# Ledger of designs, part 24: VH-VL binders against 2-C-methyl-D-erythritol 4-phosphate cytidylyltransferase (ispD)

Target 1, 229 residues: 2-C-methyl-D-erythritol 4-phosphate cytidylyltransferase (ispD), of Wigglesworthia glossinidia brevipalpis (q8d223)
Amino acid sequence: MINHPEIIVIFPAAGIGKRMGYKYPKQYIKIKNKTILEHSISLFIDKIYVKKILIAINKKDYWFNKLSILKNKKINIVIGGKSRTESVISALKFVSKVDWVLVHDAVRPCLHKNDLNKLLKVINISPFGAILAAPIYDTVKKSYGNFISHTIKRNKLWRALTPQLFNLKILINCLKIITSKGEIITDESSALEKCGYKLNLVHGRSDNIKITYPEDLNFANFFINNIKE
Below, E stands for the ipSAE of ESMFold2; O stands for the ipSAE of OpenDDE; V2 stands for 0.75 times the mean of E and O plus 0.25 times the DockQ between their complexes.

## First folded at step 7 (VH-VL; framework fv_daclizumab)

Design u4 (from t3 with heavy chain G105D; at its last look DockQ between E and O 0.69; V2 from the best seeds 0.00; counts 0 for: pae E 6.6 > 2)
Fold by ESMFold2, look of step 7:
Structure u4 (fold): chain C 229 residues (1-229), chain A 121 residues (1-121), chain B 106 residues (1-106)
Amino acid sequence: as target 1 above (229 residues)
Amino acid sequence: QVQLVQSGAEVKKPGSSVKVSCKASGGTFSDYAMHWVRQAPGQGLEWIGYIIPIFGTAEYNQKFKDKATITADESTNTAYMELSSLRSEDTAVYYCAREGYESEDYLFDYWGQGTLVTVSS
Amino acid sequence: DIQMTQSPSTLSASVGDRVTITCSASSSISDMHWYQQKPGKAPKLLIYAASSLESGVPARFSGSGSGTEFTLTISSLQPDDFATYYCQQYNSYPYTFGQGTKVEVK
């Protein structure tokens, strides 16, 4: 009856990389002979406390079946939706028998194990969850069209990263509430915020980048070399 | 390559306690389960419990719940097991073993050298 | 608790013999390992997941079986193979070991 804490990891991977200019989804671009998606998954696959990994792919995804990682029994595919939030909701339908869920971007291949470990320690101190985040270093400007409106005070501002850790029941409930109101959200943590839950900020490394633009591939290649042993 | 180095042999009187250490090097410590297994003289192997250092909470075989206390210190990569209220039947070699995940299976991939605890009857 | 019972408890054999050790589980499992232990040493993993050979283990060792019956086979016993062998289930907690099979020289 006594078990390890068990966690299910969700990767919303149904999007396409319009800013990348490639003819296939950016998560399938290779760095060091592995796809960005495979790099993003790799830290989780070997963890004794990770029971399952759910990857939400596009219904027209023609590339996933070519990946050798598909043979791993922890890997399960779900069909995602038209948005990140819908993809996470689709994956949550297949989550059971755990109290905690991680949501991680399919295009963050540079996560350090120490950051993941710090995030997971929140299970011991919070009923709700936490996100990895990094402080904003640069001055932040609000725009109006193509013009500067004003400088935003950046004191205590953070870039949200992933993974994000959530109590399963609370995440499901908040996403249900937010979608019933027709609200648009950019990450799962904002759903909990809007429902009044307090999430911890866990200081993560700034090199946990999300590959968004073509130039990010060079940064990711460099950072992956410094992670891989 | 991971190495698990345990503290030295102990000779104890009945009713006392002992704390055995297991220091890990050459690999990750915090996110792997560290198990404790004992072997009484001339007997087989018996599983005591484990800790995953990130979570800090140990789990126990019910038989040992009131006998053993398992802890971990991430700063020194060291797991500990304390045995209380020692009796002669607690005389055994105590092993730490790391449980990893490989090829979709959990396995004890690394073992400490063992710590003999002798309880004079 | 899942009980693991090994047979035989002791086995006398000569170099070159084919040695077969069995392990019976009290209920159906899919998750079990075989270990070798020499006097004064920690157990050493031989076979994981019933049939997969651990790195550095000689090919004369093999494992088979499913459900409640599992077998460790040494195709041609070598002097280094005189030891005690344990099966272990990791299907559920508490993890349990067989009582051991001592393979000794005849």
Scores: ipSAE 0.110, ipTM 0.688, lowest interface PAE 6.6, mean pLDDT 88
Fold by OpenDDE, look of step 7:
Structure u4 (fold): chain C 229 residues (1-229), chain A 121 residues (1-121), chain B 106 residues (1-106)
Amino acid sequence: as target 1 above (229 residues)
Amino acid sequence: QVQLVQSGAEVKKPGSSVKVSCKASGGTFSDYAMHWVRQAPGQGLEWIGYIIPIFGTAEYNQKFKDKATITADESTNTAYMELSSLRSEDTAVYYCAREGYESEDYLFDYWGQGTLVTVSS
Amino acid sequence: DIQMTQSPSTLSASVGDRVTITCSASSSISDMHWYQQKPGKAPKLLIYAASSLESGVPARFSGSGSGTEFTLTISSLQPDDFATYYCQQYNSYPYTFGQGTKVEVK
């Protein structure tokens, strides 16, 4: 019998990534002979506490089957939905009996192990979960059209990162509630927030970037080449 | 690259307690499972339990649940095993072993040098 | 608990001999590991996942088997191979070892 926390990892990866300008989804762009998706998976696949990895892909994804890493016994492929939330919900249908779930962006390959460990430590102090987050250092402006409306005070403002850690049952329940109301959320933590749960913020490194634009590849390449764990 | 260094040999009286340490260097500590294995003189290997330091909760062989207490200190990369109510039957070499991952399988890839605990009146 | 039984407990052999050690599990397991131990030393991993050779281990060592029956083979015994060998299952907790097989010089 295992009494330590068991965790599943979910990668919503059903997006096409139109902003990158490639003929294939951005998660399959290679950095150092590995796809971004493989880099993102690599940190989790060998962890003793990770029971299963669920990757929610697009039904028209014809690239995933070419990756050898996806044949790992911990990895399961599921068909995602039309949105991030739908993809996560789809993945959750295949979850076994575990207490905790991590949701991580497929295109966030620069996560540091130490940040992951800090996030996981929240299991000892919270029954709900936590997210990695980074403080905002730049001045924040609110706009109307192409003009500045006003400056937003950046005190206590954070950028949400991934992975995000949740109690499995609570996440499932909150997502059901939010979906039934027709509410749209940008990340899963917003569901728990709307349900009234208090999630912890864990300080994460700023080089945990999400690949969104072509210029991000240069940063990712640099960071990956300098990460030695 | 990774090394596990255990504390030195111990000689104890029956009824007393002993705490053995295992310090890891050359790699990460907090997210790896550290196991303890016993070997009585001239006998085979017996699994005692393990801990994942980031979670702080140990798992035990039922045989040792009332004998051994496994803990970890992340700040020093050190795992501990305390044996209580020592008896002559507890005389053995105690090993710490890290459970690594290779080719989709978990295995004991690094071992401490062992700590002899002798219990005698 | 899964019991592991090795055969034989002791094996006398000469340099150059082919040596075979068997390990039986009380229930079906996915894989198992083999360790070598010399006097006064910690066990050393030889074979993992039933048939994979650990880095640095001589090619004369091999492993096979599935389900409940597993085998370690030394194709040509060398002086450095006289030691005690253990099988280990990691299918479920508690982890368990075979009782060991001592390979000694004839």
Scores: ipSAE 0.594, ipTM 0.850, lowest interface PAE 0.9, mean pLDDT 93
ESMFold2 (binder alone), look of step 7: mean pLDDT 90; pTM 0.917

Design u5 (from t3 with light chain N91Y; at its last look DockQ between E and O 0.69; V2 from the best seeds 0.00; counts 0 for: pae E 4.6 > 2)
Fold by OpenDDE, look of step 7:
Structure u5 (fold): chain C 229 residues (1-229), chain A 121 residues (1-121), chain B 106 residues (1-106)
Amino acid sequence: as target 1 above (229 residues)
Amino acid sequence: QVQLVQSGAEVKKPGSSVKVSCKASGGTFSDYAMHWVRQAPGQGLEWIGYIIPIFGTAEYNQKFKDKATITADESTNTAYMELSSLRSEDTAVYYCAREGYESEGYLFDYWGQGTLVTVSS
Amino acid sequence: DIQMTQSPSTLSASVGDRVTITCSASSSISDMHWYQQKPGKAPKLLIYAASSLESGVPARFSGSGSGTEFTLTISSLQPDDFATYYCQQYYSYPYTFGQGTKVEVK
């Protein structure tokens, strides 16, 4: 029996990425001869404490089978749902007997090892989990139509990043509760929050960007070529 | 290029304790498993245990569970192994070895130079 | 525990000879490695995953086998190859080594 934590990693990757304007999902765009998805996976695949990597893809995804990295014995492909949450839930059906789970965006290829390590250290101090997050530096405005309604104080405001670390049983239970109530969440940490669990915030680097728009590719290229280990 | 540098040879009396160090340089430390292996004079290799520094929890060979204590200090990139209640049978060269990943498998990719621990009256 | 048994324990050979060392596992394994060790030095990885040659290792070294039987072969023994060789399973805890095979000059 192993005493150190064992972790599964879930990549919800069933989104089409319509905002990018490509003929194929954005996770399959190449940066430095590797797809964004491969970059996102690469940090986890060689870790001894990562037992399994679950990638939830769209049932109409015909591109994943062309990637050699997906033949790795740790990687398992599952069919995702209509939403990010559904995709995560789908993946959770294939989990092994581990205590912890990481959920990471498939299109967040610029994660640094040091940030991951900081996040994982929360296992030593919390039974629930944590998320990587970055502080908000810009002034935040609330709008009505095309007009400014008011300014929101940015004190103690954070942008949620991934990966997010959860106790597996707690995550499963909270997602069941939230789903049964018909509540919609934007990330899995919101489920635990609604269930009354206190998650830790771990400061993450701002270059851990999520590829959403075409201009983000320029940043990702820069970070991967010049910063990423 | 990762290097593992171990502490120097030790001569100890029976019943005493010794703590061997292994300092890593040239790469990351916290997220790699660091293993310890011993080799008695003229004998083969025995696996003792390992630690993943970020978690701080060590795994042990059952044979050494009451003999060895493995720890790590991330601030100095150093792994430690303490041997207690030393006996003559504990006389051996002790190696630290880092666990690497290659071709979808794990292996010991870097080794320390070894530390001789001699237990004698 | 998985026991690893090497044969022979000692092997006398001459430069240019073909040398074969065998390693038997007490149960079927998927992760087996071969190491070379010279006196006063740490073990050096030669072959990993039964048949993959480690970077920098001469092509005269090769590994084969699966399940419970594995072999290390030196096609033409060189002066630098006189050493002790160990097989090791990385399949399950506790990790275990063979007892070693000393290749010495005839």
Scores: ipSAE 0.840, ipTM 0.922, lowest interface PAE 0.6, mean pLDDT 94
Fold by ESMFold2, look of step 7:
Structure u5 (fold): chain C 229 residues (1-229), chain A 121 residues (1-121), chain B 106 residues (1-106)
Amino acid sequence: as target 1 above (229 residues)
Amino acid sequence: QVQLVQSGAEVKKPGSSVKVSCKASGGTFSDYAMHWVRQAPGQGLEWIGYIIPIFGTAEYNQKFKDKATITADESTNTAYMELSSLRSEDTAVYYCAREGYESEGYLFDYWGQGTLVTVSS
Amino acid sequence: DIQMTQSPSTLSASVGDRVTITCSASSSISDMHWYQQKPGKAPKLLIYAASSLESGVPARFSGSGSGTEFTLTISSLQPDDFATYYCQQYYSYPYTFGQGTKVEVK
């Protein structure tokens, strides 16, 4: 007699990370003897409410099959697409028997458990979902070409983080609508907002960084040390 | 180092109730299932049910559905099990156990020290 | 409910003996564990997933089996091994334990 939520987690991981200057995808760079991808998965793998983890990889990915995490029965791979959205859609084809999905970046290895727990509590208060987000502290400028257009008021602006939590049926429907119209989105939450759904913002930590540039590796190494505290 | 510390032994009269606590330290409380298992004197182990604190919902062995109420308090990292309408058959040591996941399966990786509940007239 | 039946219920043995405990499930299971319990203490996990040794458990302990029949073996019994042993299925609700096997001094 299961009456708690069961969740499937999707990791879009089909990118190759050319900005890092490495000859292999950045999610396979090791920090503390584990890949960035493995660090990003680690909070989810041992949770009873996580039914399955779907990882969308590049069709030319030669590195995933060498990871010991593949032996874990919760881990399933799918072939991703040319975009983040296509990769999430590909993974969603294999999602069933749950009401809720998390989407998490393959290169956010510094997620704290308390942030994940706060996000998951939204299941009790929202039929739609939520994202982790952090406030903007720097002044934000809109550009035109290489010039400043103007300053954006930051007091209600947030950096979108992951994980992002979604009602499964709503996410599938919104992504189908958006792609049928040919619209380009940068994250899955924007698909729901364009379909008129109201998502919660959940205040997350600023150290939940996305590994994008080489200098982020040093930050990630430092922050991973502090997760145990 | 995860540690589960339970409340002390109780002596109760038939018809009363008892609430056993299990306080977790040295690890995450809210996102792991906390189970309850009992052991009558000289007898084997019997699974009662569990709770996942972040969702606040408990699951029960059908045998105990009307006997036990399992709750959790995230602010104190404490799980509780209340037994109602106590009878002599309820005399047992009651354990809390944290559910873990290793390799390909779920298991009880940490146990409380046990709480003896004695029901006597 | 899946019943877990252990045999023997009690076992007299001497230090150095090979000890074998059997656990039978009433239907096929794929997820079962072995615990050791000493008087006045909580059970302690020895073997998970039928055959995997928990960290810190001596190599003299081993587990085997699949489907409905499982065994726990102690290759050379030590004084610290006199205890009661339980099998447990973690395959389906309600989770159930065997009746226990007490290993005592001959």
Scores: ipSAE 0.309, ipTM 0.746, lowest interface PAE 4.6, mean pLDDT 89
ESMFold2 (binder alone), look of step 7: mean pLDDT 91; pTM 0.921

Design u6 (from t3 with heavy chain S103F; at its last look DockQ between E and O 0.81; V2 from the best seeds 0.00; counts 0 for: pae E 3.7 > 2)
Fold by ESMFold2, look of step 7:
Structure u6 (fold): chain C 229 residues (1-229), chain A 121 residues (1-121), chain B 106 residues (1-106)
Amino acid sequence: as target 1 above (229 residues)
Amino acid sequence: QVQLVQSGAEVKKPGSSVKVSCKASGGTFSDYAMHWVRQAPGQGLEWIGYIIPIFGTAEYNQKFKDKATITADESTNTAYMELSSLRSEDTAVYYCAREGYEFEGYLFDYWGQGTLVTVSS
Amino acid sequence: DIQMTQSPSTLSASVGDRVTITCSASSSISDMHWYQQKPGKAPKLLIYAASSLESGVPARFSGSGSGTEFTLTISSLQPDDFATYYCQQYNSYPYTFGQGTKVEVK
């Protein structure tokens, strides 16, 4: 028998990247001879506690089949949905024989090992899960139309990052409940929040960026060089 | 690059215990499995068990479950193996080895220098 | 438990000889490796995944095989190659080694 946790990692990668202006999904843009998607996956492949990696792709995605990463037996493809949440739900149908799942953005190629390790330690202290998050350092304004409404007190605000760690059974049940009610959620952690579960915040690095706009490519190129152990 | 340095040789009396250390350098300690392997004098290699330091839970070859206790200290990048109720047949060189991953498989890519434990009266 | 059986247990050879060591698994495996151990030293990885040469290992070493039968070959034995060689499966717990093959001077 194995006493250490075994984990399945889910990458929702069905997005089309409309804000990037490219003719193909942004996760397939190359930085340093590897796609953004491959960079985002790379930290998880050599971990003995990672049993399987599920990548939810767009049904019209023909770029993934050209990646050499398909040779790795840990990698499995799932057809995602119209939303991030639908893609995660689709992948969860293929998750078995583990108590824990990680969900990681397909376009966060700059994750450091130490952040992942800090997140995974929550398994020892929580039955529910945790997310990586970073403090907000800029002043935050709430808008009303095109005008400033007021300043939001930032000292208790955090930017949600990924990976996010969840108890499998709890995540499945919470997603089922909130989607049955037709409730709107912004991420998977909010499903657990709405079901009354307390998730840990784990302080992550600010350079764990999500590639969203063209200028983020230059930042990612720089940050990937700084990833060491 | 990666280096594993073990504690020095020990001479012990039957019935006592010993704790062998394995300190890692090169920034690969916490999220990779650290294994222990023994080699009795003039004999082959025998796998004892491992720990993944992040989780702090060890796995054992059933043969050694009541003999060995494997632990890790992330603050010092050090794995430990304690052998209890020592007998003469526990005399061996004990190695730590780091788990590596290549071609969809796992292997021992780095080994400590070994620690001789001698049990005699 | 997967038993790994090496043959021969000892082998006498001279510099320049071709040396062949075999390893049989009790069931089919895919994660199989070869190690070299010199007296007083820790084992060193030579061959991983049955046939892939570890960095810094001389080209005279080669590995082959699949399923249940595997072979380590030294094409032209050198003085530094007198050592004990172990096969090892990393396919399932408990991980097991062959009993070793000592290659000694004739």
Scores: ipSAE 0.400, ipTM 0.771, lowest interface PAE 3.7, mean pLDDT 88
Fold by OpenDDE, look of step 7:
Structure u6 (fold): chain C 229 residues (1-229), chain A 121 residues (1-121), chain B 106 residues (1-106)
Amino acid sequence: as target 1 above (229 residues)
Amino acid sequence: QVQLVQSGAEVKKPGSSVKVSCKASGGTFSDYAMHWVRQAPGQGLEWIGYIIPIFGTAEYNQKFKDKATITADESTNTAYMELSSLRSEDTAVYYCAREGYEFEGYLFDYWGQGTLVTVSS
Amino acid sequence: DIQMTQSPSTLSASVGDRVTITCSASSSISDMHWYQQKPGKAPKLLIYAASSLESGVPARFSGSGSGTEFTLTISSLQPDDFATYYCQQYNSYPYTFGQGTKVEVK
């Protein structure tokens, strides 16, 4: 019997990344001879407390089988849904008996080990979970059309990052409730929030970027090549 | 590269306790499992237990569950093993070993130099 | 618990000899490791995952096997190879070692 936490990691990766302009999904763009997806999973694959990695891919994804790293015994491929949430739900159907789950963006390859460790330490103080988050430094404007409506006070505002850490049972239950109500969420933490659970915020580094636009590749290349733990 | 440096040899009386330290340098500490292994004089290797420092919870061989207490201090990159109610049978060299990952498997890639604990009247 | 049994416990050999050590597991395991230990020193990883040579280990060392039977072979024994060798499983807790095989000079 193992008493330390055991964790499953879920990567929703069923998006095609239309904003990048590539003929293939953005998670398969290479940086330093490895795909973004490989970079994103590399931090988790060798961790003793990670029991399984579930990658939810598009049913029309014909690129994943070309990656050697995906042959690792911890890696399991599942078919995702039409949304990020659906993909996570799909993956959750294949989880083993563990207490905790991490959900991490497939296109967030610049995660630092120290941030992950900080996030995981929340297991010792919370039965619900936590998310990595970064403070907002820029002035925030709300718009109407192409005009400024007003300025939003930025104090106590955070950008949600990944990974996000959840108690497995709570996550499953909350997602069921939210889905049944037809509510749309942008991340899984929103589900727990709506269910009334208090999640911790863990300060994360700002270089934990999500690849969304082509210019983000330049940053990712820089961080991966110049910042190594 | 990673180095594990253990505390020095100990001579103890029966019934007493001893705490051995293992300090890691040259790599990350908190997210790696640190194991302890015992070797009695002229005998083989026995696995005692391990700890993942970020969680602070140790796992034990059932044989040593009432003998050994494993802890870790992340601030100093140091793992500890305390042996209680020492008996002559506890006389052994105690090793710390870090568990690494290679070829889809876990292995002891780095070892401390060992700490001799002698229990005698 | 998974028991590991090595054979032989001791073997005498000369420089240049082919040496074979076997390790049997009480149940089927996915992989097995071999360690070399010299007197007064900590064990040193020699072979991992049954057949993979650790970096820096001479090519005269090799490992094979699967399931419950594993073998360490030294193709041509060298003076530096006189030591005690241990097999180890990490398939399940508790981790267990073989009782060791001492390779000594004939």
Scores: ipSAE 0.804, ipTM 0.911, lowest interface PAE 0.7, mean pLDDT 94
ESMFold2 (binder alone), look of step 7: mean pLDDT 89; pTM 0.909

